# Designs tried in a protein design chat: miniprotein binders against Uncharacterized protein C1840.07c. Part 3

Target 1, 306 residues: Uncharacterized protein C1840.07c, of Schizosaccharomyces pombe (o74480)
Amino acid sequence: YFNVNQLFDHEFIKVFPNFKGNVEAKIKYPTVVYAIGDIHGDFPNALDVLSAAGVVSPVFPHEWTAGNATLVQTGDVVDRGPDTRKLFRWFNDLHKQAEKHGGRVVRLLGNHEFMNAKGDWRYVHPGDKASYPEPSEENRIIDWGHSGEIGNLLLSEYNVTYKDNTTGSHFMHAGLSPEWAYREETVNELGKELLSHFMSREKIPEYLEDFWAIEGPMWYRGLAQLSEEEACEVALNVTKTLNVNRLVMGHTPQFHGIVSRCEGRILLIDTGLCSAYAGERAVLRISQNDTDSIVEAVYRGKIVKL

## First folded at step 14 (miniprotein)

Design k3
Fold by ESMFold2, fold request of step 15:
Structure k3 (fold): chain B 306 residues (1-306), chain A 117 residues (1-117)
Amino acid sequence: as target 1 above (306 residues)
Amino acid sequence: SEDLLFLIYLIEELIFFVERAKELIKQGKYDEAEKLLELVEEEVRFLKEEAEKLRKEGHEEAAKRVEEVAKKLEELIKELKELLEKGDYEEAIELLEKALELIEKLAEEIRKLAKEE
């Protein structure tokens, strides 16, 4: 075995300690999946934690540095912060860069993406709107529509859920009730249909009303908010139904860091990282080999086993 | 209905933000707390808009209750801003605890309404 400390300049490792840790993880655990929760328009804070985790370069233009790893972004990129367009473009560029190394950026829809597509801009930051030339509102409508840059990305590159068979992990923005877990195979198509209806400013069809509801896939918070015992009963049902080891979700903020419930079956990764919420900044890291997985929360300056 | 969906969401967001604001004040992070309270103030304005929608849907009693809570929260936020400006942080925390109790009671009432429908 070679010593990974010899792979990096000592001063580089001193400044960016999690970069060294990522190399060590890849040697022992060849499959690595990272996940980042709600960003809400805060490019500097997303950059801070992703670079601290070694996923992207801390140096402009902040390119992909995670080799063949997977990064999952679990939605709510838009609203409350100003950097919406920059973030969508950045993650798209990161995906293209990752593909050159056998990696990928999996991008998932949050409820705030649906709200913006339907024209509900109550949470849009003035800086987001100002990023468009005048008439900024009309240009933003186009951008979030069927022929816009963001709209096309959402329709072609985004799903509601992602199941990673290598790590046995299921990712989404909000969560699945047992009823929706039972019909999980329909969720991505229903989400795409709803998104298209919203972009066309159409009334929600009756068959999508349960999807766009408080217990539906874009809103469900039971796994985060029910008592430990009740949430674990739901998680045992859902993981069995989906044939996965763990459920990873954002949406319900955990201001002190990533939370694990039900012996690791529930991972809550929305840490309120945007400056408006003043929460912790964290990235989930799942490292996998043929027999074992290590699940960790990566913060600036420390890594915590979950 | 979609209006009840957003109302429930707004109420939950208010709980998260008020709890966080209280926590930030306890930590001495007053600038961060004040920034977060701007979001709380925004959510309270949205509560008033949702009450109007409830009234148009025929839920007059629920609409009045939401409006009552929104008005009380506006008064509490105004007083809270004054307390923070004066450095009366213990009183600010107590006021936030009162706000949480009010919001949590509203949450219970609105979830019952959604279940009945």
Scores: ipSAE 0.843, ipTM 0.928, lowest interface PAE 0.9, mean pLDDT 91
Fold by OpenDDE base, fold request of step 15:
Structure k3 (fold): chain B 306 residues (1-306), chain A 117 residues (1-117)
Amino acid sequence: as target 1 above (306 residues)
Amino acid sequence: SEDLLFLIYLIEELIFFVERAKELIKQGKYDEAEKLLELVEEEVRFLKEEAEKLRKEGHEEAAKRVEEVAKKLEELIKELKELLEKGDYEEAIELLEKALELIEKLAEEIRKLAKEE
């Protein structure tokens, strides 16, 4: 499977061998951003769709194949499935691989990562617990703490929000209310502080109470659940405040595939890809050139323009 | 506020899973529908746990309402599984619609409570 990006370089050279011109036409390769929503401990389905999108190899060890692209995972890697540790390690390794090619893997926090850090394990799959050596529960507590592998990754490599300036896209797990959009610059810091308090089993400070609320950045579903008119009004406000063209989020399942609302201003990418949800396996792809963006939902065997 | 947060989240998940189960049945994906029903059962168990927390916080009326809905959902899910086993898919869809209505009413009640805090 020739990566489409490699085909353009080789075919152009074959067709015009004698073009001595310094075609320093920097064929500005379009900036490509991939995004994948809620995974919930399902490595096979994550691998299936990411490989179908050309982001990773379908063959072990499932290496990065997307060159200088950015992959964004919008949180909820944990819970409902067994492959939590494998997924966290894989995304960390993929980032290191991507960097060698000028790419990156952006890893965002979901509400389930915060819940697990707090010690709310109501959705932890038995297979996840069993992935730790005995005593498994105690070892998992350590792993999700400040001294643990996952805990350290969450504190050092994860954010709540990511703004891709090239595509004009904002990424996060849940969403921003208009009130939180005005405070967007503080969200990553507040999220990290909250995560640290949860790991320490400390009472959260008063100033973090609104962050960990139903209208807060980790839980807000208004952009997914409000009427088209109301959601579009909110999205217009938020995108203006953030100076972006689109808002990309998971958290609210769209079992029929990626949903575009407000003429592409809202992109809902949680498709319930986990086998427990029996949803669609989809990856968002944004291709940006100097003038235009192509936004697509990538499935195995089909691509849908959004 | 945190207890209401999780309660609202559980209710929202229940809506998603019940709707998805209904869709899967309509598509003839009965094995997948059964998996979604397992998720619904799990969330209903958690609803009962959240009701006990609400009671401890002094929200006795809300706790009672959540418990009542959870018990009704347990009964509906049991009947639903039996219907699926028999191949009575039309009746199964009707029960899921009733379950959805029950959950949506609860969602409205809890959202109202959350705004009053």
Scores: ipSAE 0.868, ipTM 0.938, lowest interface PAE 0.6, mean pLDDT 92

## First folded at step 17 (miniprotein; from n7 with F6Y E97R)

Design q5
Fold by OpenDDE base, look of step 17:
Structure q5 (fold): chain B 306 residues (1-306), chain A 117 residues (1-117)
Amino acid sequence: as target 1 above (306 residues)
Amino acid sequence: SEDLLYLIYLIEELIFFVERAKELIKQGKYDEAEKLLELVEEEVRFLKEEAEKLRKEGHEEAAKRVEEVAKKLEELIKELKELLEKGDYEEAIELLRKMLELIRKLAEEIYKLAREE
């Protein structure tokens, strides 16, 4: 039984040579957080990179292999690809598996999940629709509604934001403007309310209009698109407000791989991994000990320190 | 407005996809570039739909501008496909650059409109 923990010990010692901790002291296993960006209905590519990162088995049924680690998926599981139902089920099953090992799968909402809940299916892949029994459209409407499998998952198991206190990392799909950073504690509640209104095909209340706007939590690209100087100013403000070291987000494609901005304060992890975009397949890995974090981009066949 | 939100999103997506298509062609990944162009065509179609919504909301000049750009992009996409079929990849890259310039100009106009609301 090759204890996967022994491999971590050797690599950890190589990376932290000055760790004078007594070998007999329960080497506090580093806290490991993985994050994967926009998937867009592409199970094969998600599986490829998550298996390469050691998060799941490459062999069916593709079980959790990351022990007590946290995996964060930052939204946009739906649209552009056919494997939507399969992915939602898989992430839910992976969470249940991870919990048995002291791990978890954090699942976040993207703008595409909200759009689909609203009934805007402009990006739905034909294969996704075809995955439902006839009448396929009606069954998909039900599935994304309050009584549906996906709809229930979105309302019960998904959030807009996740703060990992151990690594000092904030995760979400798009990003927070400074104004929304001051309101971060309300974002998950507002997101759930909006999602419910969309599922009910109700007109959204006025107080949710700002949430569903270009500068809102589901769409904001300032941290990705502003100049380095301006983005760093925003990121410094937001990280200070949230009391975190880094902001991790998808939503804005980085086809060359994971992008680090502001000396690691901003991590853009949407690499266009979906086959439709032909981007890089990447997973973010953060390994945290008591004093330091190692931030890495894991690709198929290479690991890059960020 | 929600319509401006979707319009801005479409424009930004177009920029990403056209840039990626250009890169894929430079890498010799022509099949992947062609698939990405299908996505570009879809986004251009959606631009026309959003333009009509803008018109209904009273933004006639903006709607007209979006429609003009969308129509021009359709023409350029057609020409681009012909160039790719002929193997005229340098000309194809130049055409994609022209498309990007057109889209970025539209983006600036729409961003201005959104800030004025």
Scores: ipSAE 0.901, ipTM 0.952, lowest interface PAE 0.6, mean pLDDT 93
Fold by ESMFold2, look of step 18:
Structure q5 (fold): chain B 306 residues (1-306), chain A 117 residues (1-117)
Amino acid sequence: as target 1 above (306 residues)
Amino acid sequence: SEDLLYLIYLIEELIFFVERAKELIKQGKYDEAEKLLELVEEEVRFLKEEAEKLRKEGHEEAAKRVEEVAKKLEELIKELKELLEKGDYEEAIELLRKMLELIRKLAEEIYKLAREE
């Protein structure tokens, strides 16, 4: 059992009463996993919702405050907004800080990270490009390549999927069809291989064509877009194949907040958080003890059970 | 399948953004709607670029259809901007409905093509 005084400063709790709620949840439920979806270059909005959830400090330099919890970021950090480099650096620093407390920041690849690595910059915000010295495009190519700061992070610290055994939860950016769920153990290696080919501007090898396709792991939207009945059939298949209780994904925006489908087996956490989309801002929170789990959407000023 | 991957993604993004812009206008969030419409206009420009790629890959009939839809959407966006500047919000909502019908019809055509490939 954790001692509350060892986890958090009492004066911090008095100043930030919403953080007090997170401490009480930790006492009852020793395992906590947070998840945040598509950010698309919007540092202020990511800070807003993560600090409201008690994951990071609202005070500069916005350090980790979630103790030994896990934060999962499900990709699409880049594009549409300007704060790309700041966000990648921030999450990397948060991971280092979290490790000191037995926590972690699990970082997953979105389709927009792959697009940027291959040089498809159609969605890159001018402020992102301008963050590089001239010649800004050449310097950005380097940064997203094998020798770059972002490129090295993507190759060494990122995966396509994350299975959290303590909560029985599977996380990824887009989703797995039943075919790809059957092959889930191959997905992270295939993703790394594809990313490396893209950074080298190489043609997609034939064995990766099914991976980089509309029904593949970086694009599949069936769990979000199929009818409730059809999506639930897929989710029952996929959760059984993966031996998990729930599937958590971004990629398909839910502008009014986090959506639960199929009695909680499907959790859609891309809420259009970046200001360009004007969606609600939310973080998923899964709290787990030996007998129960509580699955919640955390907004600024309210928490909703899912 | 990569031949149509980006086109399908683009069409789906257009549906999400146009539907959201309509919702924002109904809620009186006009500045937010105008920012989102900048993304819609950008996505329409990409439709035109994808049409040219489809021609090069031998999908001439699909390319013509995508280009026709993109040009019509550009016209509708121009009219939409004028309506919003005048404060004609109910007319703007109806125009967005027309845009959605056009995009959804294109989506049906492109999904069918993707299944045949």
Scores: ipSAE 0.848, ipTM 0.929, lowest interface PAE 0.9, mean pLDDT 91

## First folded at step 18 (miniprotein)

Design r1 (from q5 with E74K)
Fold by ESMFold2, look of step 18:
Structure r1 (fold): chain B 306 residues (1-306), chain A 117 residues (1-117)
Amino acid sequence: as target 1 above (306 residues)
Amino acid sequence: SEDLLYLIYLIEELIFFVERAKELIKQGKYDEAEKLLELVEEEVRFLKEEAEKLRKEGHEEAAKRVEEVAKKLKELIKELKELLEKGDYEEAIELLRKMLELIRKLAEEIYKLAREE
C-alpha cells in the first residue's frame, strides 16, 4: 500500500488509521493487546471503534487488520441490540483470520450469554429473534443449545477469564473478588459446567451457586463500584494473587470512556457503546516490550494515555 | 437468592440509566435520552416481575416495597415524557433526581436483605 493520489491518500488513512505510527509502534512495542467491552448487539458501533483502532477494515467484509496482535472481547455480545448472530460469526471469522498472522481473538463470556443460554431472554432484541427463520423462537433455542452454532462456539471457544502473561494483564467480563481470585484456576471450568447446565435447563448444582451469585465471577462489581480506596485495596490483593499488573473488565458501564483506577490496576472498559446507551465508543490498547507497557484508550479520532 | 441477584442487577441498571438520561438532557441530547428512557421503562417492568418472585420466596414486605417503587417509577416516567415533550428540561432533570433518590433508597433496602442471607 502506498500514497499515490490525493483522494486515495484520504481513503488510505481511513482504512489504516495511525498507519504512519503503526510501523514505528510495532518496532518499539512488538506485543499489542486490544480489548473491547460490552457490545450488546450493535455491529455498526463495534465496527466503528475497532476499525478506528486499526483492528479491522472499515470496508466490507471487515476483515482482520491487526497482524499478530490479540483482541480480547470481554462478553455481553448479546441483548439490547439486533446483531447477535452477525457479531458471533464475525468474531469467530476474525479469530481464524488472526491465526494466519500469529494473532488471536480471545472471546470471553458475559452474564448475558449465560442468561440467554438458560432461556432468560428478557433483554433479547426483536431483531435478534427475527434473524432466525420461522419458527424463530424454536430455532433460536436450538442455536443457543449444545449443538447450535452459537451454543457450540460458547462451549468450545469461550472462557470466563484470560490471563495474558506477556502484558501482565487479566481480562474478564465482571470481576473477581479476593475469594474468587484465590480460586481463579477453577473459574473457566466452572463457567463451562454452568453454561452446559443452563443449556440443558438444569437446576444449578449446589457447588456452582456461589459462582452464579452477586459476588461471583459473572456479576461482581466491587472493583468498579467500591470507593477508590476500597477498590484499590481489593485490586492490590487480586493483582498480587494473580501475579498480574492490571485487571481489565466490562460489565459496569462507564458512559464517558474507559476508566482507570488504583494507579492503572483497574481498567473499566464497558463504555456503553451500543446505541441504546449512547455511551462513548472505546477500545483499550496495551502495547508491550521487554521493559515497558503503554496503556491507552482509543476513541474515534483521539487516543488517551491511561 | 437467585431472584435477589436479578433484582440487585435491575436496580443497579436503573441507577446507571437514570443517571445517564439526566446527563444526556443536560447536554441537549434529547433524542438519546428518550431512547434510553425506553430501557428504563423495560427495567421497571422487570422490577415488578421480580417482586412477585420475592413474595413466593416469603419476602412479603420486600415484595410490597419493590412493587410500590416500581409503580411510582412508572408514574414518574409518564410525567417525565410529558415534560420532555413540552421542552421543560429543568423540570425533567429534577424529576430524574427524584427518581434516583427513590431507586437508591430501594437499593439500600435490598442490599441489606441480601446481606442477611
Scores: ipSAE 0.870, ipTM 0.938, lowest interface PAE 0.8, mean pLDDT 90
Fold by OpenDDE base, look of step 20:
Structure r1 (fold): chain B 306 residues (1-306), chain A 117 residues (1-117)
Amino acid sequence: as target 1 above (306 residues)
Amino acid sequence: SEDLLYLIYLIEELIFFVERAKELIKQGKYDEAEKLLELVEEEVRFLKEEAEKLRKEGHEEAAKRVEEVAKKLKELIKELKELLEKGDYEEAIELLRKMLELIRKLAEEIYKLAREE
């Protein structure tokens, strides 16, 4: 699959060789944002769909191939699968590669990252534990702590929310209720504080209790589970409050593929891509020009316009 | 409470996995359906652990209800595996429907409890 952006450079030069004009027509290459939902320790399936979307090479060492695009991963990289450490390192390396090309990899926190930071390892795959040198459990505790490789990545490179102003898209793992949308500017700070408390095995302060609740930013499923009428009312309120066109989230599995609700105002991108779930492998692609956006679900062998 | 949070999460995941297993069986994807059933079994084990936490918090009736449902689900999963081994896929789908009904009733009860906290 030829990245459409590479085709335009070669063919245009051939057709008008003599155009000496200052075509500083900055062909504003469309801004492209990719998003991938819940991975749950499954590197092969993440690689499969990201390579199919043209974000990374299918050949080792699986380098960044998306140029100046943004990739957003919406959390839940850990649990259910063995490849946790590999995935965290890979996304960090991909970000460094992307930056050399004017791109980026935005990494968001899911509820499973918070649970692991807290020491709730109920969903940790045996292969994840076994990926650490002995004593494996103790080394994993260190790795997820303040001094650990993963713990440091989570505290320094990860957020709860990301707002892409160019595409008018808001990204997070679960979602925002209307009440949380009014305080969205605090969510990343509160999330980092909570994460630090969990890593320290400290009691959650009272002011963070509502953050770590069913209607809170890490767990809220209203945009996925409410009726179409009610979900659209919430989404209209939230998008207006955030000044965005669409809300993108994982957390709530859509095993048939990416789901668009409310005429594209809600995009649910957790497709259960992990082999344990046997869902569809999908990547969201948003292509933005000066006037319009094209929103697509990219699968291996098909692209669906949303 | 944090325990109610995890309990609600487990219940919702159970719904997703049972629905997915049912769909996979309808599609003839039996091996994938069996993998989902392993996840369902795991979640049912965690339901028992969360029920004990609820009991310690003073929610005895809710804890008892969760334990009853978890026990029944464990029995139904055993029956389901036997049906799949025999190739009784229509009966397996019906059993999954019964599991969903049981889980949804529990969800309603736990959501009510959470709204009263």
Scores: ipSAE 0.902, ipTM 0.952, lowest interface PAE 0.6, mean pLDDT 93

Design r5 (from q5 with E57K H59D E74K)
Fold by OpenDDE base, look of step 21:
Structure r5 (fold): chain B 306 residues (1-306), chain A 117 residues (1-117)
Amino acid sequence: as target 1 above (306 residues)
Amino acid sequence: SEDLLYLIYLIEELIFFVERAKELIKQGKYDEAEKLLELVEEEVRFLKEEAEKLRKKGDEEAAKRVEEVAKKLKELIKELKELLEKGDYEEAIELLRKMLELIRKLAEEIYKLAREE
């Protein structure tokens, strides 16, 4: 059990007091939720944008700096890049750090995590495989299984959906159709069951077939791809059903930056931030008080109000 | 079906990557465009694999159609690389447009098939 805690020497927490996040902004908006989309094994780009947003230190050991904020990562940490194990470990460690400050890191599953759990490694970067001791492939199979480090994290610490009641925001990787919104309360359980079946290389039960379908929670792109009118109709239905103000999702690349649809009811935060896609590096920031919210896309060197 | 799921996903990814590659070329970001073309080539390889799965499940018509498109895309990618090497960027953009048209037609066919299941 390589205790990831040993890599982050406890002493460095003392030194950088001066990340003066705008104290005035914290007083006005006591609740902050950050969200980052698809990372695809790219630690440098994830670090770059999260540090620019003030979520983590840009200096090693890249400690949590967001205080009592929530960070949501919406899935697709694996594939296309080599830094998979590093990212999973880092987010787990960041959560532990955040908890000490009254914050948290919410970790969600993407379709790529499910595919990898199933043993579909079509997008696994050679560097990811090489990060395991020999025999590397066998050790990666173990790591993604029920007894593995990543497999255990996915089963214990990850969900498919997250509802942040304070900001009235629903987070997930792909999105919910209206039909799935009515059964949202079952999605996390069904997702874990499916994940377990995939890890065991078992045939998917019939009742999970709809979950692992194009209109299902892991794949649905309707909120991103439908016309503005149709997407807004769907989003209105889904947000009403879920009792939230906005839907936040990754999965569908927005290479020009975070996209707001339906007057902020839909937020698409997969910006293709990984080096393989050469998209924009962005983090969503929602600042909330009792009466008002500010929704922003945070880039390196600019903040855009949404 | 699960096979149609992966096929649709591959087709959608192809659209995203080809559109992005076209945009990058228009912006003069040729190195970044080449990286996207590597992803396009990978997805085209996977299209052939999904076509074979469809065939094994008895959907010969869909399999044949996907294979035809994948073959044509492979040819067009080769031509595209040659154009980029020559610096024929306008022609490269036009070729990417043609690729998008081909992929979108396939998407429509596969979406129709998926709705009929």
Scores: ipSAE 0.894, ipTM 0.949, lowest interface PAE 0.6, mean pLDDT 92
Fold by ESMFold2, look of step 21:
Structure r5 (fold): chain B 306 residues (1-306), chain A 117 residues (1-117)
Amino acid sequence: as target 1 above (306 residues)
Amino acid sequence: SEDLLYLIYLIEELIFFVERAKELIKQGKYDEAEKLLELVEEEVRFLKEEAEKLRKKGDEEAAKRVEEVAKKLKELIKELKELLEKGDYEEAIELLRKMLELIRKLAEEIYKLAREE
């Protein structure tokens, strides 16, 4: 099946044929980055699409199978579905496994993670709360706080944005306006500061008010919602400012699959994959060599070039 | 400010979910549409909470408008559920169109308010 060097992944494919597309991409394009959008507590659906893409094993315990690739998860792991704790633990474990192969799992903050940290639990699924021993609400408060398992992960392992120089791609949950793109190198520290203030139930300090606003990094939907022409003007500005080729974001659902705008400069990867939204299940795949990149939407059962 | 942030988010989510529900019904995916309507009901309940926040901030006109829309949407959802139970799918699609019109008009009003503040 391969006409290149015998690789561990090649022999692995003979045993697990469902990963054929993943291995073929690695042979021709040695750098591969996957991205998955909003999950909203749906472990089975996340597993379904990540295993179909060859990122994880379809067989329990659902371990990492993407070698030295990068997986980016763009936030909104929590809310609407019940499997929050399982998902946070799973992605953390996958990261540890990926590191052994030179890969990584990049985990990004969504607005729903901030809402949960500040105690706004309006969207929390009853099964999420029930995953904690009684008193479940108090234990969940602790878990999402400065000393909790999830809280510590969010403060130590999560960022608002990720710039991947190997593919020239910028990833985040919501989006950056031109103003925030100009300040992009401050975004991750400001996000950490806001998250800490929220966990302490502190009033948002004045210097963070525009961060936590409709046009701020956790909420901005202009790249998804503006007309094609207007969104492209923003994307041209933002990609130039950030020195990247493309902007990848979740947050604004695209129920029919991954959407490309502005000749690939805007990639909308929230497909409403959780069962509550009944949207498509998709993973973005960016395959890169020295001269070319291929950007694809990987669905259960098909791959579409974007 | 934060007092319009969640209201704008709710309104946008309502547009996404109602449009999707309409699509699901056109595709014959009625159980999925019904499940999604549970989310729509939830978001409509939160609209009333956001209206109270607007009232406390002194935006009485906006608060009344949001409450009016929330009440109407609640009534329409009740009618929609009856239509779906009876299999009156063409009528259900028309009702969803009317819901979208109502929500989009509210969105325009709230976006303008956000720019002024």
Scores: ipSAE 0.871, ipTM 0.939, lowest interface PAE 0.8, mean pLDDT 90

